# Miniprotein binders against q5jf28: the designs that were tried, part 18

Target 1, 318 residues: q5jf28
Amino acid sequence: MERERLIKTVEAILRGAGYRVARLDLKGSCFDLVASRLFLLLFIKATVNIDTITEEQAEDLKRLAKFFKASPLIVGLRSKSGELEEGVVYERFGIYALRPETLYDALLNNELPAVFAERGGLYVRINGELLRELREKHGYSVNELAQLLGVSRKSLLNYERGEQAVSLDVAIQLEEIFDEALAEPIDILRAKVEADLNVKPETPLEREVFERLKKLGLGLVKVKKAPFNAISTEDDIRLLTGIDERKTRSTIKRAEMVAEVGRIVNSGGVFILEKTKAEVVSEVPLIPKESLEEVKDADELIELIDKLKKEIKEKLFS
Below, E stands for the ipSAE of ESMFold2; O stands for the ipSAE of OpenDDE; V2 stands for 0.75 times the mean of E and O plus 0.25 times the DockQ between their complexes.

## First folded at step 9 (miniprotein)

Design s26 (at its last look DockQ between E and O 0.92; V2 from the best seeds 0.80)
Fold by ESMFold2, look of step 10:
Structure s26 (fold): chain B 318 residues (1-318), chain A 102 residues (1-102)
Amino acid sequence: as target 1 above (318 residues)
Amino acid sequence: SPEELEKKIEELERKAEELAEEIFKLLEEAYRLGDPEAIEKVAELIYRAIFLLFRVEYLAEELRKKGDPELLKKAEELLREAEKLIEEARKRLEEVKKRLEK
């Protein structure tokens, strides 16, 4: 109930801000929403309690974000210690986490957050060069300002050099003293993350299909918690690649999700099945694994995919 | 009594769910209209209401844990505020619809 409302709220905020959005209905997925606007791309996991995201989900979310040069984001309402505060950025597994109110302010009011939570309290990064300029203009020595703020001389020098964040209390004092905005916003829309892209196949069928795709010259980024099993890539080719033994209702739903995600991330989709006849579901081809032997390289695989999609479009004109 | 409190909590949750359903209906209607400025104002009221409902749900959870009558009073106040925002949003949306019919 509460999670569904959260996802709907986030989707509404994104669409209201002009983003194209795909929403997933896949339990345990590493993301619930993917959204794009011009050159911005967001992968969002919505969870009521941000401490319930698993390491596997977080690592896959970071893998997708790194591959697609997107910003990953967790949107939630509380942590194990209580409600998340509006306007505060939290972090889990190296991913920013925040309330929907904070997302609303960033996207619809053009107000990025500046306060972040760490163990020990709330902190702000400040413009150190501006701080030095203001201190000198107002005639304070480093020692005088440090004493006024109740911090060490070393800390003040670190603030001016951009080497240390200030507590929220110190940030407020600085704003009162200088009547200037010193806080540096947190760019939640362009966050960069590190991810280990080396993930092994989960099943013998996956291993077999990955080996065949590699022989065609495709690189693979395996994910565990998405409607697809991997991203197949070479140069400008990007395929959200699913793998199943046979076509089931679950396969069809995953193909539909792959189609929607593909439109947002400008990528094709394909499902490789152990047993099937070639067909297309929601513009995503489902092909038997033997079809990979019919093509010589990645370009020919794309030709096969495009041919199947073209045949379906031709039928829809009848 | 604990039984009376649980009944009140269940009523809060039922009303919050009812209001949440109305919120998303209103938001969909607002986007179907082609008047961005009026839609922006209606949407602001709707989002304020949504955010209050998230707080009501949190207070309901805390109320089951602590049974503090002040939490119940606060949850009821927030729910009434959400109701007022939704009603105002509904009225503004109807005004926009009538203007656009012309």
Scores: ipSAE 0.719, ipTM 0.896, lowest interface PAE 1.1, mean pLDDT 89
Fold by OpenDDE base, look of step 10:
Structure s26 (fold): chain B 318 residues (1-318), chain A 102 residues (1-102)
Amino acid sequence: as target 1 above (318 residues)
Amino acid sequence: SPEELEKKIEELERKAEELAEEIFKLLEEAYRLGDPEAIEKVAELIYRAIFLLFRVEYLAEELRKKGDPELLKKAEELLREAEKLIEEARKRLEEVKKRLEK
């Protein structure tokens, strides 16, 4: 119940901010929402407790974010330590985590959070150059200002160099002393993440399909926790690839989700099955793996996908 | 009693769910009208109300764990505040409807 309300709230915030949104109803997925507006793309995991995200989910979320040049986000309400605070950025596995309120302020009020949580304290990044300029302008020595703030001379010098984050209490005191904003906002909408793209196929069928597509000039990155099994690595070929042994109700649902995600991330979709007749589900072709033997390269595969989409559209309107 | 406390927690959770359903209906209605003034005036109140309901649910869970009656009092206060915000949002939406019918 609470998770569903959280997802609906996050979806509403994103739509209210003018994002195009696709929602996934897939248990164990690394993301529940994907949203796009202008040059911003967000992959969002919505979870009541942010400490329930697995390392595998986080790694796949970072893979998707890196590949699509998107920001990954976790939106949640609490952690193992208690309720998340409004206006505070948390982190899990190198992914920003925040409350719906903090997302609301960032998207609808254009107010980015400046406070982050680390090691059980609240911290702020300060413009160290501005801090130095203000200190010198007001005639404070490093020792005088450090003493006034209750910090070491070394700590103050590290603040002025941008090498150390400041405690929230010291940040507030600095802004009060100088009557000027020093806190650097955290751009949660443009988060840069690193990810390992060298993930091996898990099944014999995935290995066979990956090797065949690689021979066609289509590189793939394995994704474990999504409605698709892989993403293409080619800059000109954006393809979400599902791989299944047989057509199941799960295959159909995942193909529908791939179509919705594909519209947001400007990507095609295909499912490659060990045994199936060629068909299309929600504009996503389901093709037998043998069809990969009939094409010479990745461009002919895209042509086959587009032909199948067109033939079914013609049958639906005839 | 522990049983009386659990009944009060269940009542808080039930009321929070009922109010959340009403909130989403009001939001859908504001967007359906397509009036910028309706969206601006209603959406802020609705989001503030839904955020209060998340805090009510957290307090209800903490109350179930700790049994602290002060958590119940605080949850009931936040619930009443959410009810007021929803009622204000409803009134503003009705004012906009009356304007658009003219």
Scores: ipSAE 0.786, ipTM 0.920, lowest interface PAE 0.6, mean pLDDT 91
Fold by ESMFold2-Fast, scan of step 9:
Structure s26 (fold): chain B 318 residues (1-318), chain A 102 residues (1-102)
Amino acid sequence: as target 1 above (318 residues)
Amino acid sequence: SPEELEKKIEELERKAEELAEEIFKLLEEAYRLGDPEAIEKVAELIYRAIFLLFRVEYLAEELRKKGDPELLKKAEELLREAEKLIEEARKRLEEVKKRLEK
């Protein structure tokens, strides 16, 4: 199974590079791996064919990345056009997509990619100021160099101003002419993305829980394609928040995933269920919705969560 | 014949799956060693084999769609290269184990 091998490969590359990694086994999730090292945080979607990622998954991935100040990344092997090329950065819905070989080079060989795919072609961003200096040093006029490269005068001036990327063919020609590194690397590990963090709950239970959490003073970021339904916030405290009607095997599995993800992103977890007895799964409390009516603010909710975690720990040793 | 081609594709896929079962166990074993330099070299060979395996699987899929015999030859060559890399990695891993035991 290609997908399983791809995910294991990406996880191995990350762990080999010193990252702490949590893996999800959740169909339809916007990410499969989350990885942290020093100040870097990566949310990674691994898919054999990058065209299979949906706009909804991409939007949720960007929301998580924006909220956690992390970089989103897609790792895949092919598209409708065939195999992805090593060292080439592709794009899906504003997210960088690349081969596992490219990730391996970035993390284990300290070699960032410089080539990106756009509109059916391959392109390179160059140091335009250095290009101008090299052109002048070697005695080329703008028109002379443009003719050598087979580009317009306007294009060459745009290259020198850093306003236009060059084709891969032009990048190769420039290296041959000047014998200098002009290519600018693409920082795939520190990508910044834009996303709408406004919350909109989908189900009646979700609406009730969101309204109550807001009244308690918590900020909320809604996600659909993750093992949790929202991220609840108060100052520096973050809580990966799941919402279910009943405790099921799926609830338990997602709580376990929330615990692992939380460890990587330095966030707590909680599951709010319509009706259940309070309990804890992998350090993640499962509390009945009615418990939210028994607390007056966010501080009391956090205190309740901490109390439940402590009570379970004490019972294990008694 | 089309039936003979299908049999050859199935054999390629079977061999690739057998190799894949060994790959991650060998990589995990390599990372369990305490020598970073030796681990990096052994791991590099394993990763190169993994990457070749992805290409073999892609070529097998393309071969099924297009029926081009040159794709079969290329897939078989890459599979043999992957097998050689894994055997070299296995040999180097055993040499590292012997050195670390002393």
Scores: ipSAE 0.617, ipTM 0.855, lowest interface PAE 1.6, mean pLDDT 88
ESMFold2 (binder alone), look of step 10: mean pLDDT 82; pTM 0.794

Design s29
Fold by ESMFold2-Fast, scan of step 9:
Structure s29 (fold): chain B 318 residues (1-318), chain A 102 residues (1-102)
Amino acid sequence: as target 1 above (318 residues)
Amino acid sequence: SPEELEKKIEELERKAEELAEEIFKLLEEAYRLGDPEAIEKVAELIYRAMYLLFRVEYLAEELRKKGDPELLKKAEELLREAEKLIEEARKRLEEVKKRLEK
């Protein structure tokens, strides 16, 4: 499939650039890949048509990126307007969207994109101060340079102040006139996003579990479109927290995904279920909700998690 | 002609598939070795080659839709680059094996 090929392509780019990568196979998830290298952490949504991303997915992606101090990215091939262009950055709900080739150039050729799409046109942000300096050095008045570029005096002044992006055509003309690089790169790997981390639990079970975790001193960040329901935090403690009524095949698959994601984002995992026998899936404990009554604080919860993980290892080797 | 183009696309896909098989064998061999730094470098080259092969597959599909000869040239160039990366990975893997030999 086209989607499968896209995801594999993005994974290959990231791993080829030295990133550690975890891939999710979860329908409707806000991200498909999470990748880490040194000080960089990326949450990536891969979709053939970038317009298929929902606002809900975008909000969760930004929420995860904000919490983990990561950059969210959408990697895709087309939009309702047609095929995405290489080297061009698009936007969907405040998230950068780009082609796999653009990501490859950024990571492996050290070539950040500088062109962005907006309202049916292509634009470039330029170094306005350098533009003014070059204009003055070459003896052009504001009006003279504006006339050469075919733009208004007001537009040229806005360019020099850094208040207006230039069209791609104007950017090309400027580099031809001055023989200097004026384009400012778009740092797609360090994009900062705004998101509300104070999202309310939706189900009765989620409300009960959140209440119990809060009593243990844990802060909670709710997410909907991920293999976990919340991130539980206290000081250095960070748990990708799943919540289910019962153990199902879906629960097991999501626990496996939580283990992989946790390894990349340096976080533990736990699933809290209404009814279950305490057990461990891929080093992620599945515990009954009642077990939360047996611990007094976040430290004791971590001790319980560690104890369960250790018991499985001991039984395997005894 | 459409028939000649289809034959060339099939040849591209066949070559890409052969290189992909070689990549998977080489990657598996690299991960079996116990030297983390050497494994990392070899794996990076292999994944770069894998990216190029996936791009060849994409270009082959676009070539079927558009019939643009420039896409064929691009795909062939990417295949050659992938072969070079695979060869470099193989050389580095052999150097690692020699270094670990007692």
Scores: ipSAE 0.243, ipTM 0.686, lowest interface PAE 3.6, mean pLDDT 87

Design s3
Fold by ESMFold2-Fast, scan of step 9:
Structure s3 (fold): chain B 318 residues (1-318), chain A 102 residues (1-102)
Amino acid sequence: as target 1 above (318 residues)
Amino acid sequence: SPEELEKKIEELERKAEELTEEIFKLLEEAYRLGDPEAIEKVAELIYRAMFLLFRVEYLAEELRKKGDPELLKKAEELLREAEKLIEEARKRLEEVKKRLEK
């Protein structure tokens, strides 16, 4: 499939660039890949048509990126307007969207994109102060350069003040006239996003679990479109926290995903179930909700999680 | 002719599948050696080749839909580039094997 090929392509690009990668096979998730290299962390949504991403998925993607100090990214092939152009950055819900080829150039050729799509046109942000210096050095008046570029005097002054992006055509003309790089690259790998981290739980079970975890002293960030329901925090410890009514095949699959994601984002995992016998899946403990009533604070919960993980290792090596 | 175009598309897809098979064999051989430096360097080349092969498959599908000869030319160029990366990976893997056997 086209979607499967896209995801494999993005994973290949990341791994080829030396990133550690975890891939998710979870329908409706806000991300399909999470990747880390040195101090860079990327949460990536891969979708053939970038217009299929929902507002809910975009909000959760930005929450994860904000919480983990990561960059969110959409990688796709087209929009409702047609094929995405290589080297052009698009935007959906405040998240950069681009082609796999653009990501490849950024990661393997050290070539960040500089062109962005806006209001049906292509634009470039330029170094306005450098433009002014080059104009003066070459002896052009504001009016003379404006006429050469086919723009108004007001627009040229706005370009030099850094108050207005130039069209792609103007950017090309400027670099041809001055034989100097004026384009400002778009740092797609270090994007900063804003998101509300104080979102309330939606289901009765989630409300009960969140209330108990908060009473134990844990900070909580709710997410909806991920293999976990919340990120639980206590000092420097982070837990990708799943909440489910009972153990199902989906629960097991999500626990395995949480283990892989946790390795990339340096976080532990735990699943809290209304009904279950305590067990461990891929080093992620599955514990009954009643266990939260047996512990008095966050420290005891963390100790319980560590003890469950240790018991499994002891059984395998004794 | 539509018949000649279809034949060329089938040839592209066949070659891409053959190279994809070679990629998986090379990765398996590299991981079996257990040498982290060798694995890392060979894997980089292989994942680059894999990216190019995925692009070839995408272009082949677009070529079926649009019939644009420029897509064929681009796909053939990417296929040749992938072939070179795979051969370089194979060469490096053989050098590692010779070093480890000594």
Scores: ipSAE 0.043, ipTM 0.545, lowest interface PAE 5.8, mean pLDDT 86

Design s31 (also named j4; at its last look DockQ between E and O 0.50; V2 from the best seeds 0.00; counts 0 for: pae O 3.1 > 1.5)
Fold by OpenDDE base, look of step 11:
Structure s31 (fold): chain B 318 residues (1-318), chain A 102 residues (1-102)
Amino acid sequence: as target 1 above (318 residues)
Amino acid sequence: SPEELEKKIEELERKAEELAEEIFKLLEEAYRLGDPEAIEKVAELIYRAMFLLYRVEYLAEELRKKGDPELLKKAEELLREAEKLIEEARKRLEEVKKRLEK
């Protein structure tokens, strides 16, 4: 399967599940899809081989997910070890990775995966309290049940405390013995990730723009592997912020993507350039950096952005 | 012969691609209609069809590596199942169109 087909399929799954979806056609981006439904927001990297994601991409993906209170996901088919299994959660750089099938079951069938891959084995987290209750109800001692499962007494006690994941084979045996589901589902749709939000600007222009935006009261989250260079934020204000020296074909393409992403994540877009005339591309203003000296605060910046959008809309319909 | 096998693999891959293009056109049509029910009903079929097509491509790659004739039969079966799902998706879209024209 080609990467393009994988992305289209993941898009189809998300849309079929009633998500609003934006697709990014940006090579090297930390995400290829962003999807929103109700209170769920997903940033998805789609890659045939999940081992092709770079650490830098993964860190940016986690950064976006943390900032937007979203879940990051890697959707793929293979790893270095072979094909990914359906219903199994893998992990790359602290991000859940899974097959499109597993995503489908979670989104459309409301079937969250319970099996995860670690160190070349398959494991499940078990409700340890329920395991204990069932063991006691059926009259098994810790030693008897441990012997029946082929595990140590210590392992069984760790399972009952929730301190240790169980091998898939032992989990199946437990569910067969007690005729009850013990496996805890992995909430791939609400994955909490840690990320450093304090990434420094990389260029002199980014540094200058960041200092100007900070003077306007805006907090800044640098992102490296996205169509934007930062997220600018103050309270309810969120701006997907592009920073370029000059307008290029890449600037236009990224502005279009920022517009699409912005609709999904309920955020505005702006590109700040070293040299440009004020213009709008796909409802995303391109403004000269000098325009940041004309505004006093973040609200005046939003007013400027909205004014520019309105003036162009009036010109298009006049 | 190895040459006959490769031709069959290429035909599987070609047919899977044609079916993938068809199912995406149906999806685009469902979205253009803007009917939530149409989108929901068709999306499941599209997904199932796409997974079958993925499995076909995987089987085609495995068939190229292993030369196992049973992989070919399985791939051909999955293609037939995908074709049925696509036809059902088309039928559902036509039903929605007829409803929206009234």
Scores: ipSAE 0.060, ipTM 0.501, lowest interface PAE 3.1, mean pLDDT 88
Fold by ESMFold2-Fast, scan of step 9:
Formats: C-alpha cells, sequence, structure tokens
Structure s31 (fold): chain B 318 residues (1-318), chain A 102 residues (1-102)
C-alpha cells in the first residue's frame, strides 16, 4: 500500500536521525507518528494526497502540537495540483506539508527548505536587512536594483523591510547579483501554530467525566481525532485520558496506543469508563468513573493509577 | 609525540566522516527506492553504525584531552565495527534491489 510505504519511510527517516518514534494504527487519527529527539517533538500526519486531510484532523493536530510545544507536520506525495516538489513547503490548514525527501534533507543533511508554495507560485522569504546592506555596499539605488530584478520600487522596499516574500526567480537573481545567502530557511522542526485549547466535550459521558476531573483540579484539553479524548493536566501531571462507555477491543487497542504515545511525550495514560472492573492494559489503567469520586485531588488520582499498576504486576508476577 | 597523536586523531575523524557519508548515501539510496522492506532491512544496521561513529567522535575528543592510547585502540575498533555494519547494510540493500528487479 502506498500509504503504508510512506509511513514506514517517514519512520525510517526519523529513526535514522536519532528520534524515538511511536506509530499509530488508528483510522481517522490526526497523526500517524510522534517522534522526539533532544528538545524537539514532532507530530506527523502521513498521507499520500495532502488534500485528504480534514479540517477537524488539522485542528486536533495543531491543538496537540500547541499543548506539547511540538511541531506538527504533514508528509505527503501529491495534491490536487500534482506531485509535491522536493525542497518546497506546502500548507494545509495552517500546517506545513512536505515530501519525505524534504524531511530527510532537514533531519539527516541539516538542510532546511526555504521555498514555499502559495497560490500556484513559488516564493522565498529573505533577510531584508542584509539585502539593504548588500544593495548599499554594491552602490545600487533602490530604483536601480528594482529595475535589475524587474520589480517595482515599492516591492523592493517591502523586501528590504521583510514585509514581502520574493518570487523564486527574484531570489535566484539576488543570489547571482550579490553571491550571498539571503534566503531565510523555514524551520519546519519548530513550527509555531495557533489552536483553541478550550474545546468543549461533546458527549454526555465526556461532559460528566470532564466535570469530575475539573473538580479534582485538572485542566483539560479536548481532542477528537486521537487514541485519547483529552489531555488532563495540573502542574507536572499530564495524563492522556481515554473515555469510553464500556471496554471493547477498540478501547484495548487505544489504551495500547496511549501507552506508546505517552512514552514519547512523557505523559501517563488512563481510561475512564462508565462501568468496568479496574484493570491495566500496557501500563494504562482502565477505571470506572465512580473511582473519581473516591479521590480528593489530582495527586490522589495519580496515586490510584500507580497503585493499580503495581497491583497488576503483583498478580501477574507473584 | 603530540604531533603524531594529532595526526592519528585527524585520521580517525577523516575515516569517521567517510563512513558517515557512506551511511547517508545508503539511507538515501534505500529511501529513493521507496521500498519499506529495503529501508527496514538496512535501517537497524545504519542506526547502529551511526551510533558507533558518534562514539568514535566522542573518543577522539577524549583522546585529545588524555592522550591515552587505549582510547585510540577503542575508537579504531568501533570504526571497524561500523564499517562491517555498513557493508552488511549494503549487501542487504543489494538483495532488495535484486528482488525488486524481478
Amino acid sequence: as target 1 above (318 residues)
Amino acid sequence: SPEELEKKIEELERKAEELAEEIFKLLEEAYRLGDPEAIEKVAELIYRAMFLLYRVEYLAEELRKKGDPELLKKAEELLREAEKLIEEARKRLEEVKKRLEK
């Protein structure tokens, strides 16, 4: 499968660059890979055609990235306009989208892309202050350089002020004229994204669980397109929180994914169910919602989670 | 002599750089094939080789500070191990290429 090949390729690039990686097998998820190395954390959606990503997936991806101080990335091969070009950064719902070759160059060759696609054209952001200094050093007036580049005086002034990107053609001409690197790289590994972290729960069970967790002093970030329903947080406490009416095979599979993702993002996991026997799946406790009434605050919830993990190990390895 | 030690350290760094270039070429070749089995079969060997080269670089720095010939010997052993891993990765990549051709 082309998608499977793409995901494996991206995983190999990340692991080859020294990243720790967790992969998800979850239909409709906003990300397929999460990877960490040193101070970098990446949430990656891999899709053959970048246009297939939904706005809901993109919003959740940006929400996760914002919460974890991570960079969201889309890695793909084509769009409705055709094959994506190597070294070019595309955009989908405010998220950078690029080819696997571009990611490879960034991570393994330390070569960040500088060209971005917009409205059918290719553009480059340049160091406007350096451009002005080079223009003055070489004795060009604003009008003279503008004429050489085939641009308006106003455009050149906007370039020098850093208020306007240049076309790829103009960027090439500037490099030829000054023999100096003017292009500003696009830091795809440290993308800053905006997202609303105050999304409300949608189901009656989610509303009830959110209310109970908030009473314990936990802040909550709701997500829809992930193996968990929320991130529960207070000070240094971070829990990838699943919510389900009952234990199903889907619940078990998602708990396993939460354990793997949690390892990469340094977060615990817990599943809260309407009614269930307390148990642990891959270090992730599944507890009935009534257990939330038995704890006073977030610290006691963590103690309960830790106790359950220890009790299960005792039972299995006694 | 300090001059002789510096030459040996420079040789270690040069060889490590050459092997690093080979590693990236193999990864690039595996990636360009776009075959997950090719990437999977060579990736682990390449990751190990990359780690060994990182250790060689660290030992070269320690060697500059301490002048301990045991560190030089260890770095040379790691370089040889990395070279063997790279050669094994190359063999596995060729096996995958042959499979894809038929």
Scores: ipSAE 0.014, ipTM 0.175, lowest interface PAE 8.0, mean pLDDT 85
Fold by ESMFold2, look of step 11:
Structure s31 (fold): chain B 318 residues (1-318), chain A 102 residues (1-102)
Amino acid sequence: as target 1 above (318 residues)
Amino acid sequence: SPEELEKKIEELERKAEELAEEIFKLLEEAYRLGDPEAIEKVAELIYRAMFLLYRVEYLAEELRKKGDPELLKKAEELLREAEKLIEEARKRLEEVKKRLEK
């Protein structure tokens, strides 16, 4: 159970760095951990081999990150080409991927990575203005430094103008020549991603429930690979929304996960079921879909949710 | 023999799992003290050991593919190093606990 241990390691790193963390146990989920600290929010997929992540998982991870203004991240140990290198940032479907050592350095040593992997090898972006200043102070012409590095004059000009990353070998040579830090770090904690937030319902029940929620004034962001089916939203209202035919063991587990995730992303939770009596699991109401006809708008839905949580809480602690 | 090699790989994996459980126990003890600066070196040793165990598991997987004696030797060396780091972390954690009791 190498993957389970990896998830625990990432959780420990996050908690050690002062993050509040929710850990998921859901097969096929687009994320395994969500964590927050100050104004930072991370959605993390932990996988031993980063090539096993599906495009569908990656798109949902990006949807969550975009909606919550969070940084998506993959933490892994290897790829099809072998072991991932410490301090190197890889990419899967537009999401940064890196080793737990690299995450540890970023969060606990304040040492962001600077090396990234590309099809042609390992590269670094450098401070081109500083490079030019150092070259001039050391008395090198562009041609002289290019010759010393074994690169073309055009490449060196592109480096100084910030138009091209350097190979790792060239970056090492530059640091040896000038004894100065030229590498620019990669901000893995505030990565911006693009995602299409319009996804169709997967089932007739989902379609029916989405239509009813829309009539209440709620917008919906559908996800496929999470413990919830959608995020229901209006203004400041955010509900991690699950949908099932009936209450099962799976429904209970997902509700528990929704509660934990909700605490980290400061969102409420609700499950809408085809057949059930109203109840609460781990502070997450499970209500029959007919209850959506008994409320007039999103505010009344929130009042219903709060009422159910209050009533069940009083019974449990009476 | 192939059976002898597989038995050695299984022992590496078993030992790595055993050490991983100890690592998480030590981390819990360290963080329970509630003083991140006081346990900084202890935590560093624990994480270094944890990362070595991931290397051991990778080498175990490569051993099943290739059977290279040098991979087995390296995996055993990394496992011993992880064990030493855990012992050093345990000793330092006890010193931190004693200091904080005063």
Scores: ipSAE 0.642, ipTM 0.874, lowest interface PAE 1.4, mean pLDDT 89
ESMFold2 (binder alone), look of step 11: mean pLDDT 82; pTM 0.797

Design s33
Fold by ESMFold2-Fast, scan of step 9:
Structure s33 (fold): chain B 318 residues (1-318), chain A 102 residues (1-102)
Amino acid sequence: as target 1 above (318 residues)
Amino acid sequence: SPEELEKKIEELERKAEELAEEIFKLLEEAYRLGDPEAIEKVAELIYRAMFLLFKVEYLAEELRKKGDPELLKKAEELLREAEKLIEEARKRLEEVKKRLEK
């Protein structure tokens, strides 16, 4: 299967570049891989056709990226317009989309892409100040260089001001004329995204749990397309928080995923259930919602989580 | 001809499978040593080689669809690059083994 091959390829690229990686096997998730190295954190959605990504998935991906100060990326092979090109950055709902070859070059060859696709064309952002300096140094007037490039005088002035990207053809001509690199790289590893972090809970149980966590002093970021329902935070405290009616196979699988993701993003995990006996799955505690009434603040909740993790470890080794 | 092209694609796929088997053997050997340094030295090179082999598979599929000889040349270049990375990984593993046998 083409999708499985793509995901394995992206994981191999990241690991080959020295990233720690966690992979999710969750249908409909806004990301498939999360990877960290030094000060960089990436949330990656891998999909063969980038047009299959929904707006809801994209919004959640941007929320996670914004909250964790991470970069969201889509890695894919094609769109409705055909095959994606190597070295070209595409866009889907405000998120950079690129081929695995482009990611490989960025991470393993230290070569960031500079070309982006827009409205059926290919474009490059250039260093407008450097363009003006080179033009003046080589004795070209604005009109002379514009004529040489086949562009309007107004376009050339906009290029020099950094107000307009050039076509790929113009970028190639400029490099040939001046024998200098003018292209500005696209920093795909430090992408900034906008997202609304104030999304409200959707189910009655989520509303009840959110209300209680807020009373404990925790800030909450709701997500829908992830193995957890929210990120709970207060200063140094960070919990990937799952919410379910009862323990199911899905709950266990998602708790395992939360453990893996938490390791990469340096966050704890917890699942709050309507009905359960306190237990731990892959170092992620599953606790009844009533336990939240027994703690007075965020610090006490962390102590409860740590206590449960220690108790199950001692039980297994006793 | 179409028959010659199919044989070349089959040869690419066969060579990629052989290199993938070597990759898995090297990873298994690194893990068996139980030395974090051995795993670290091998892992980067092996995952890079693994990526190149996945790219060869994509190029082989594209070559079947389009018949473009440049795709064959590109796939062969990637196979050679993967082989070099695998050989470098072997050398690093042997250096670690020699150190541990001190």
Scores: ipSAE 0.013, ipTM 0.462, lowest interface PAE 8.3, mean pLDDT 86

